VH-VL binders against Protein AF-9 homolog (yaf9). Designs and how they scored, part 24

Target 1, 217 residues: Protein AF-9 homolog (yaf9), of Schizosaccharomyces pombe (q10319)
Amino acid sequence: MAPNTRVSKCQISRPILVGNDAKPLTKEEKEKAPTDHTHTWRIFVEGVDGEDISKWVRKVVFKLHDTYNNPTRTIESPPFEVIETGWGEFDIMVRIFFAPEAHEKALTFYHHLKLHPYGPRMEEMKASGGLVESVQYEEIVFNEPFEYTYKLLSQNPIGDGHGLAVESEPDHPFSQQLEQDEADKLDFAIQEVKKTIEMYKQQVQSLQGQKSSTPVE
Short names: E, the ipSAE of ESMFold2; O, the ipSAE of OpenDDE; V2, 0.75 times the mean of E and O plus 0.25 times the DockQ between their complexes.

## First folded at step 7 (VH-VL; framework fv_retifanlimab)

Design d4 (from c7 with heavy chain V102T Q103I K104R S105V; at its last look DockQ between E and O 0.46; V2 from the best seeds 0.00; counts 0 for: pae O 3.9 > 2)
Fold by ESMFold2, look of step 7:
Structure d4 (fold): chain C 217 residues (1-217), chain A 123 residues (1-123), chain B 111 residues (1-111)
Amino acid sequence: as target 1 above (217 residues)
Amino acid sequence: QVQLVQSGAEVKKPGASVKVSCKASGYTFTSYYMNWVRQAPGQGLEWIGVINPSRGSTWLDQKFKDRVTITVDKSTSTAYMELSSLRSEDTAVYYCARSGYTIRVGGDYFDYWGQGTLVTVSS
Amino acid sequence: EIVLTQSPATLSLSPGERATLSCRASQSVEYSGYSYMNWFQQKPGQPPKLLIHDASNRATGVPSRFSGSGSGTDFTLTISSLEPEDFAVYFCQQYSDWPYTFGGGTKVEIK
């Protein structure tokens, strides 16, 4: 049963990964796939460091290209992923639905499926036999969640389990606009933190590449 | 105060392209999706597509995908929609409208619209 | 794609009367206590204006004479007592699934 009260001046964030990986079909796989397909690929939503996000994510809906059978794919338990074969790159709508008791609207991401080597690491991808990853690190922000969500996330913390506080002044005559302004500031701060994390991850990746440049079987 | 201000009316010949701008102010531009919607004279509304201004990722209605490009300039908080290979049925008012938070749970969808940009395609 | 069917196409009423506008979706637009259905008002030469979001929530500054109801596939916009400024076209719009779609509109006109 969900209580009708939100926890004021509270923000909790949870990291996730949204993205796809892909590789070319082998000769053996291609003989079993539709004749015009060239790759296998996987679109997914995952927790970071193996976190089980199903405790607060009820389902994920992936909307594929309309040429796929049943292109709206609803995944109601982990792993939240779709595995397919195909030939083209297209946009996938990824919609995350939370537990009904949370009474929160779904959160939508749009992801461009990548099958072919691209970007700054294009030559590395080519050298690995065409293994491609296109994955974004995202922070889902719950602003003033209902008590159900607050308790659920507090009982299953990542780090200390707390997000940034968003102040709400109930006696303020313009509280709706004030909350919008504070939400906008918070979103900006979250974007800055994400940029910092991504830069740090890239620095770690570069150092690991330098350290492990000798091939081993 | 949230405001979306679009570029002025355009008159184009068939086969040309048009690029409509939408400048956002009064909110954090990258925190909301930006949509494009059109309305032919005397007709209903038709969704064209959406962009995440933070990441630049887009989702376009398939009927437009080969003719429409949606972009943003984060430094000026401006979204753009370019429609190519124009034909007379593309005569419409083109609107930008913001929707949903890009990374945050909650938020209203389609709560603010631009004033509209009339694009007229005639020979 | 989800087709939204509005009825009636035209509603001819006098100021002070109750207006009831219907919108039916070809499939459910509801999850987790939210119906992903909005209502807009549009006057000639103006952009659409959000009236009701998520089936029943009035947008800021919208008078209390406007109310929305319904769930699943069937939705209603009610104007309890028409004012002169309420004579306009009203659209429903879903954002449950790609592509987002709009209803054909109901014109509320003075008789």
Scores: ipSAE 0.370, ipTM 0.689, lowest interface PAE 3.7, mean pLDDT 82
Fold by OpenDDE, look of step 7:
Structure d4 (fold): chain C 217 residues (1-217), chain A 123 residues (1-123), chain B 111 residues (1-111)
Amino acid sequence: as target 1 above (217 residues)
Amino acid sequence: QVQLVQSGAEVKKPGASVKVSCKASGYTFTSYYMNWVRQAPGQGLEWIGVINPSRGSTWLDQKFKDRVTITVDKSTSTAYMELSSLRSEDTAVYYCARSGYTIRVGGDYFDYWGQGTLVTVSS
Amino acid sequence: EIVLTQSPATLSLSPGERATLSCRASQSVEYSGYSYMNWFQQKPGQPPKLLIHDASNRATGVPSRFSGSGSGTDFTLTISSLEPEDFAVYFCQQYSDWPYTFGGGTKVEIK
């Protein structure tokens, strides 16, 4: 097969979610957990809108706190997640490695593990039994990807990040304008994700309220 | 042109805190990570930590987790590193250094550095 | 953490000579054909300057006399013909795993 050629002057982007869930351990779970552990948590990397990112993600490496046995966790197949118990919040390094066919370097993200209710929705989280969600929206931009990558990622277009012309000088492929565009897109996307999350939370609450009102005949 | 301009030299006593600033210009501040690295006199380089200015998320070397706080002010495109409980061993030149995290902005290598800030801890 | 060992600690050479600097990692810094290794040049009173990224790619503006090679755990920075301005300290740095770590440096000095 002819060596994959890069698609010149093209850009393609893919959104991902990096985040964690957490909840307090039940009494029964606490008995089985290490001493002093209070929460179960899940760190994850997911596609947006249920996208299967395993088509272009080879593996995800999670670097946990050094107090964990085998703090480096390599996940090579979906779901790209690690589930653990713990008691403290800490930073997790998330490194995404792409499929070899993409011929792209890994990307690194940082996520602060949230275990306790926080922010303006703290009371809501408390009311939900201490269920905590902390999710970040990230966008991966491929500049002049290989044809394989371009074709693969073009199959499920999300947003306007597909097949965009790269208006940069050959010697300066990463122009300030391009950077600004990326930042703007990210900011917009983050806002949209936040709105979506809020919407779903409200829906869940509504459904829960309805269940409580149905008289057990 | 990309520039990272750091705050001036500091002299502190043991037990005190120091906050070093790094003002970024010439690029989109939130599109790159900002790292902090220090170098003791005549010694090698030591990575302290990194921040994602867009998210405010940080990763610190375990050695510094209890004493270092890295923050950013997006409005001024400035990163900060605060080191508390200063010791004589903390005497060093502290550098901020930019790195990318997306394919669009390049790899995660340190392509631009501040000029450095000397922090001297002496009794 | 990944420990980087640079050798030699000091390299005394004359202008025009070839310099070969080694950096050995305690574990592999390679995945999927990429080596997560940088080389920096540092002159007195100045911050480090990126020379090589990804083991073999010259940073922008870096002269062609600088080249990086290697994979896995063994890496080499080569200066084909030393110029007077090349006498400095050189550091390798890995970004394959956290924490990021630097080598101890190789001082290239005038013989």
Scores: ipSAE 0.030, ipTM 0.610, lowest interface PAE 3.9, mean pLDDT 85
ESMFold2 (binder alone), look of step 7: mean pLDDT 90; pTM 0.920

Design d5 (from c7 with heavy chain S99E; at its last look DockQ between E and O 0.29; V2 from the best seeds 0.00; counts 0 for: pae O 8.5 > 2)
Fold by ESMFold2, look of step 7:
Structure d5 (fold): chain C 217 residues (1-217), chain A 123 residues (1-123), chain B 111 residues (1-111)
Amino acid sequence: as target 1 above (217 residues)
Amino acid sequence: QVQLVQSGAEVKKPGASVKVSCKASGYTFTSYYMNWVRQAPGQGLEWIGVINPSRGSTWLDQKFKDRVTITVDKSTSTAYMELSSLRSEDTAVYYCAREGYVQKSGGDYFDYWGQGTLVTVSS
Amino acid sequence: EIVLTQSPATLSLSPGERATLSCRASQSVEYSGYSYMNWFQQKPGQPPKLLIHDASNRATGVPSRFSGSGSGTDFTLTISSLEPEDFAVYFCQQYSDWPYTFGGGTKVEIK
């Protein structure tokens, strides 16, 4: 169908998380899994700070290794994730499709599935019993979006107009909002990195203190 | 001015390996995916795989099953494709090609190509 | 994997004539009004050059005599009036699904 007009001199961004987590199978899980599988893992696309991205994401397609049954996994509603078991690390292609009315081209991310401790935090992951997370912070940028997308994102901002940008003019309200939007994007990205770091710290602490914890009711 | 400059032609024996380089300039190397495509003499184009230079994550056509390794060196803005266990049917021109980086909506397509590297596999 | 079938294999025409090149995909390469189909031109000893992206969008610097059309599985590249530099091989390419694939090419040659 013919699109609405694009909103001139406008750039909107939205942060997302693309990644996986994984852990070794428990004894009980291993009895129910294929005999050569060693881990359970989850590949996902999530909004930042609890945002429900299904307002502007129609579906996410995950293309798994061809050894999996039905390796092309199409997820049309949140949570946008695939949970599986396996034994090896491989590349997963992740394609994000937007609402048809937006007339936006799908975006592709390539993610290397991590099952085993790695990187600068390798020793921390080993100490946590092999809990592994590999998460990328990404920004989706809509340049001169169609009116549908502009209205949708304007009606569902993250905080004080996060990600909404309009062409700046001297002494124009859009100029002030654009400056605030860029500052908010930076602050948001910093806070997300801090949240990710804190999440890892909490996971390590939880594993180290499992036998000393009080029961949850 | 975007440029992709590839290493020179190679002649190899069956069973050997070849590593082709692709040096990028004129753009932010880590902002665009890098693809490898080959073309046997007088034939069409065959996609080999792609790498995200920022993350190092790759996807390879299963036809090359562990024979292909695609890597990057961010410090020199250079992508590499290594093909091992060479066979005579691997004789082809190997191209690197830039693809739009997904963080930039409306990204470029295979809009810039290297000049090609002829790899000849003969006994 | 998605197979692209180009026809004809060879198109023999004179300068000034209209060229119509066909590319048919084994599966739809369309979502939400976008067709994930590109067209490339290749001359001997040169890398491919992008002409058309997403079925109908002319790449930067490509003359207006080149146009693309089609949707779903059927795509066409049209050269409205052939110039001497247009005699080359043309490839379609899809990026709807992995692996990305190319058509076998259509050689446009002088009659």
Scores: ipSAE 0.308, ipTM 0.658, lowest interface PAE 4.4, mean pLDDT 81
Fold by OpenDDE, look of step 7:
Structure d5 (fold): chain C 217 residues (1-217), chain A 123 residues (1-123), chain B 111 residues (1-111)
Amino acid sequence: as target 1 above (217 residues)
Amino acid sequence: QVQLVQSGAEVKKPGASVKVSCKASGYTFTSYYMNWVRQAPGQGLEWIGVINPSRGSTWLDQKFKDRVTITVDKSTSTAYMELSSLRSEDTAVYYCAREGYVQKSGGDYFDYWGQGTLVTVSS
Amino acid sequence: EIVLTQSPATLSLSPGERATLSCRASQSVEYSGYSYMNWFQQKPGQPPKLLIHDASNRATGVPSRFSGSGSGTDFTLTISSLEPEDFAVYFCQQYSDWPYTFGGGTKVEIK
């Protein structure tokens, strides 16, 4: 295995979303929920714009309020979320552990669970049946990451081909071959765009030249 | 140079509140978590809580959740810890401590501490 | 919470001797090859000073005579040869889980 080398004098960052959703329990849900619980809520860690963060996130640990059974919740695969019922707002510790190959220590974030409509959009939330969304935008910074991490985090969030099979299988369409095909398509498209730009530049030049050659009678 | 300068010693009566300040300098205040830790005389260290200065989000030890409020003033790069309903058992030196994050060395830890603030609770 | 037990409570030694301090955690503080254990030195009237982070990494400016080792639940701080300025209280601290917790400390005193 090629030794992991650090990319010197390089910094790379990735955005994530840390937040929660919440809504009031229905009457039927209240009957099934613990006594005094009034809301269902979801705490989550997500990528921005649909990024699959599972490529570089190993697990997320959520520390809930101590009143919950097993307040420490470890999520090792997407979606990185915990769904619970409750009645009160409280702080949740969110610890993100990275893939071992990244050789980076976990980062900790803190999120205050919101259950009730709040802020300038309070009336909108109320009108939406009490649906609450509280999301924080966070940026994870890696200083002089390993080449693996750098490559992983520098590429398109849709897929990096790392760990993918060489060829696509019926049950696993994602492969290195598929990635290469997509890359080739993209390159082709870029070339076509460049050609088009050049064509237009030439046309503009031609038109400018014609204007200069018309004798002012 | 990173410095954390705390407010002066306080003497309070039982039932009162105390607010300790921690002024940070020498680094980007909002880029690092700020922790509060206390130490009773002759005793060990007890973690109280932490705040993200950028977001204002906090996590507190369950023991303190009802009595402690941690806040920040970004404009002055100052963190605050307020403890209410003071008891004799709250007599301690209170420290602010900066917590690092992912850096070249990797990891997070309490790398810088304030000088401490003695809070004495006596009748 | 993760309980950290330090032993011995007091260690009486002479300058030049080797000091071995133990910290045991009630559960593992390790993940992905990292141990979330720190060591602090505290002198009277001063705040704690970071000595070791992540079980085995010396903080900036810490002399080479200080070393940390261990994994999982068992950790050790070693002072290879005690200097007069090393007589102090030493605390281990975990940050693997909430709340952060400290050991009860080991006092290294002059024999």
Scores: ipSAE 0.014, ipTM 0.519, lowest interface PAE 8.5, mean pLDDT 86
ESMFold2 (binder alone), look of step 7: mean pLDDT 90; pTM 0.910

Design d6 (from c7 with heavy chain N52H; at its last look DockQ between E and O 0.26; V2 from the best seeds 0.00; counts 0 for: pae E 5.7 > 2)
Fold by ESMFold2, look of step 7:
Structure d6 (fold): chain C 217 residues (1-217), chain A 123 residues (1-123), chain B 111 residues (1-111)
Amino acid sequence: as target 1 above (217 residues)
Amino acid sequence: QVQLVQSGAEVKKPGASVKVSCKASGYTFTSYYMNWVRQAPGQGLEWIGVIHPSRGSTWLDQKFKDRVTITVDKSTSTAYMELSSLRSEDTAVYYCARSGYVQKSGGDYFDYWGQGTLVTVSS
Amino acid sequence: EIVLTQSPATLSLSPGERATLSCRASQSVEYSGYSYMNWFQQKPGQPPKLLIHDASNRATGVPSRFSGSGSGTDFTLTISSLEPEDFAVYFCQQYSDWPYTFGGGTKVEIK
């Protein structure tokens, strides 16, 4: 067993997307779903800019509403997601477990599952036939990580040092690269969300164009 | 210093509702989960649920799902728990308890507690 | 849900003696070397006070005479030498799975 030491005065971060998408069930899907279910939905944890988070995430546990069979869902490999049908919106507890070698505690997030058009983009969602997304950009921060974790994340940066740690001191909490890194994370997250939106729009257009002119709501 | 101050004792009849408040001070209210826990006289502790005070999302023990509502008022740094359709078995001290930091901790342990609010349900 | 069984229900001891309190979970509360088990002290008319988090880590300001140990399903709180202020009820609590649950408590009382 190799010695593990933490890297002093070091903070390294990784951006991650936590969210869900949903759409109304098609007539074919309704025939195969419980009679009171109205939507299919997918909750997920994903990296940004093509990052394979399974390099440092070992598993993700999704705790669903107790009305689901086996409501604790453990996903041990990518894609870290659960796909289900349902009718109601509820909170999902999402717990992210790291590689054992990192010796980091699991992190818990709460996500409110969205099935129905909402918020500033409600009209856009309605126009897409009820395709709904609720996606949040989160920062996972490793304070004084073990050398193993530091080397793993430092060898796999995202963007121009995106998520890469710089040693900081109390008198100098930020560097130019760290400030640029925060800005780059936001820009990448925005572009990733835009790309995801366009992908779903194209999927909806394809489904609506398959000999059907009736929108699904 | 962190302090959680709860509303005063309540006496209720079966079938009524009660709303307990918990005012937080000494920390950033929206940075930590807020829990509710109860304890019947001379008995053990029972977790009721938790709220994310910034997002308003809640997770409740199924034993209470039909009868309990947990909310916050961010402008006053106050959490609330309302329990409806009260029964004599609901006689207990109700505590609010702060737990894990919402963005930087995997631990969910109750480090600060309110003084407790006795709710007595009797005919 | 995960049931926590504490034993003994009552432990009668004198100041200066060693107290050993047990907590058994109905299923494992451990992953990757972390046990999602906490311990609390409660005196009459007071709220619970966190003593130990994650099985073995003392909370801030807790005296070193308190220690926690155990893994998987079996956990122990030890008070190496009882002080007068340590006579109280002690609860274990798990946060491995929802709903979070508490043990029934062990009362440590003056013999």
Scores: ipSAE 0.164, ipTM 0.621, lowest interface PAE 5.7, mean pLDDT 81
Fold by OpenDDE, look of step 7:
Structure d6 (fold): chain C 217 residues (1-217), chain A 123 residues (1-123), chain B 111 residues (1-111)
Amino acid sequence: as target 1 above (217 residues)
Amino acid sequence: QVQLVQSGAEVKKPGASVKVSCKASGYTFTSYYMNWVRQAPGQGLEWIGVIHPSRGSTWLDQKFKDRVTITVDKSTSTAYMELSSLRSEDTAVYYCARSGYVQKSGGDYFDYWGQGTLVTVSS
Amino acid sequence: EIVLTQSPATLSLSPGERATLSCRASQSVEYSGYSYMNWFQQKPGQPPKLLIHDASNRATGVPSRFSGSGSGTDFTLTISSLEPEDFAVYFCQQYSDWPYTFGGGTKVEIK
């Protein structure tokens, strides 16, 4: 089939990781770093389980905090990452541009740069010398890709073929189970909201009914 | 209907500061990025910066990094742009403009604009 | 930054005539088959109005006489038959790279 044939009514998704690592500067590093900088950090876009996303990602653009010189960082080849030093946490805008074969419009995300230990694993991070990892799972959906792209993106399936393991492992926290758990949480939240809406609708109806039954003497 | 309503015209002296407001309605304010763009008289358009209304995070053109502060008041669905150390060259109509979704955006085109606020800097 | 050059600066035409406006980018704004180029119309005393997004897609409510074309670095806005209300300034804008940038504009004026 001609490489330019679309797979009709087909959708394929690929997982990616958007995140950062951080660690405190050593004394020696601090001497070389700008004044007040306390940490080295890395912002990155990666495939799940070591997938080479360069096959379908053309470039990644990171927009850092305005205090940085040249805050717009364009990475056109793997690894899709930026390494810097700093002292404060801030949001980074991340734009992913896709390869021509993907025929997909660029996506924009944001990531909050974490420099300090946080969350339930805070003590573990502290014990590890302040090594911080903050990662977001993102799913890229390709609608009616070209056959070539479909084949490319269908390669190396993990789990059910969408690039995630069935179960989370210590070194692979992102899994189908985790995804399902999150989906279940969202579904539950949606149901609660629906119930609340229905409750208010009933209240409004009741009030309207009462107003109509009051005879205008 | 989506509407962006900006504050009125301002006249300022050089060195002063100006704060322009943009009140949004007709959509979920925190779900879309808000941009600021200016246009000097008879000139083209210049992008100033963008804010994530929910988080308050901003990204600016480097030209404005030292003089511009973009903020939001979520309770009133209002975005603000403050420009300090005003110069005659800052005389322009300033626009707020909505762009893409804050969660994930496949396109960042400015679909809705405020009516503009004229800021005049004169001695 | 990506510099957008619009030509001509002024276009003098009569109602009913075809208008062709050019926008050239200093570098490609095309990725994965999408051109990150928009067109705006601006009338005196009004904010810009989105006409075309992604080089060739008409925004909601935009008349069919407006069309966008082009790829890579060269883009064109075409008005097939000028209406009296079409006499305005037109700007191209790229959102492929930060900072977002606009062209200098083309003034379409009545001959």
Scores: ipSAE 0.837, ipTM 0.921, lowest interface PAE 0.7, mean pLDDT 90
ESMFold2 (binder alone), look of step 7: mean pLDDT 92; pTM 0.939

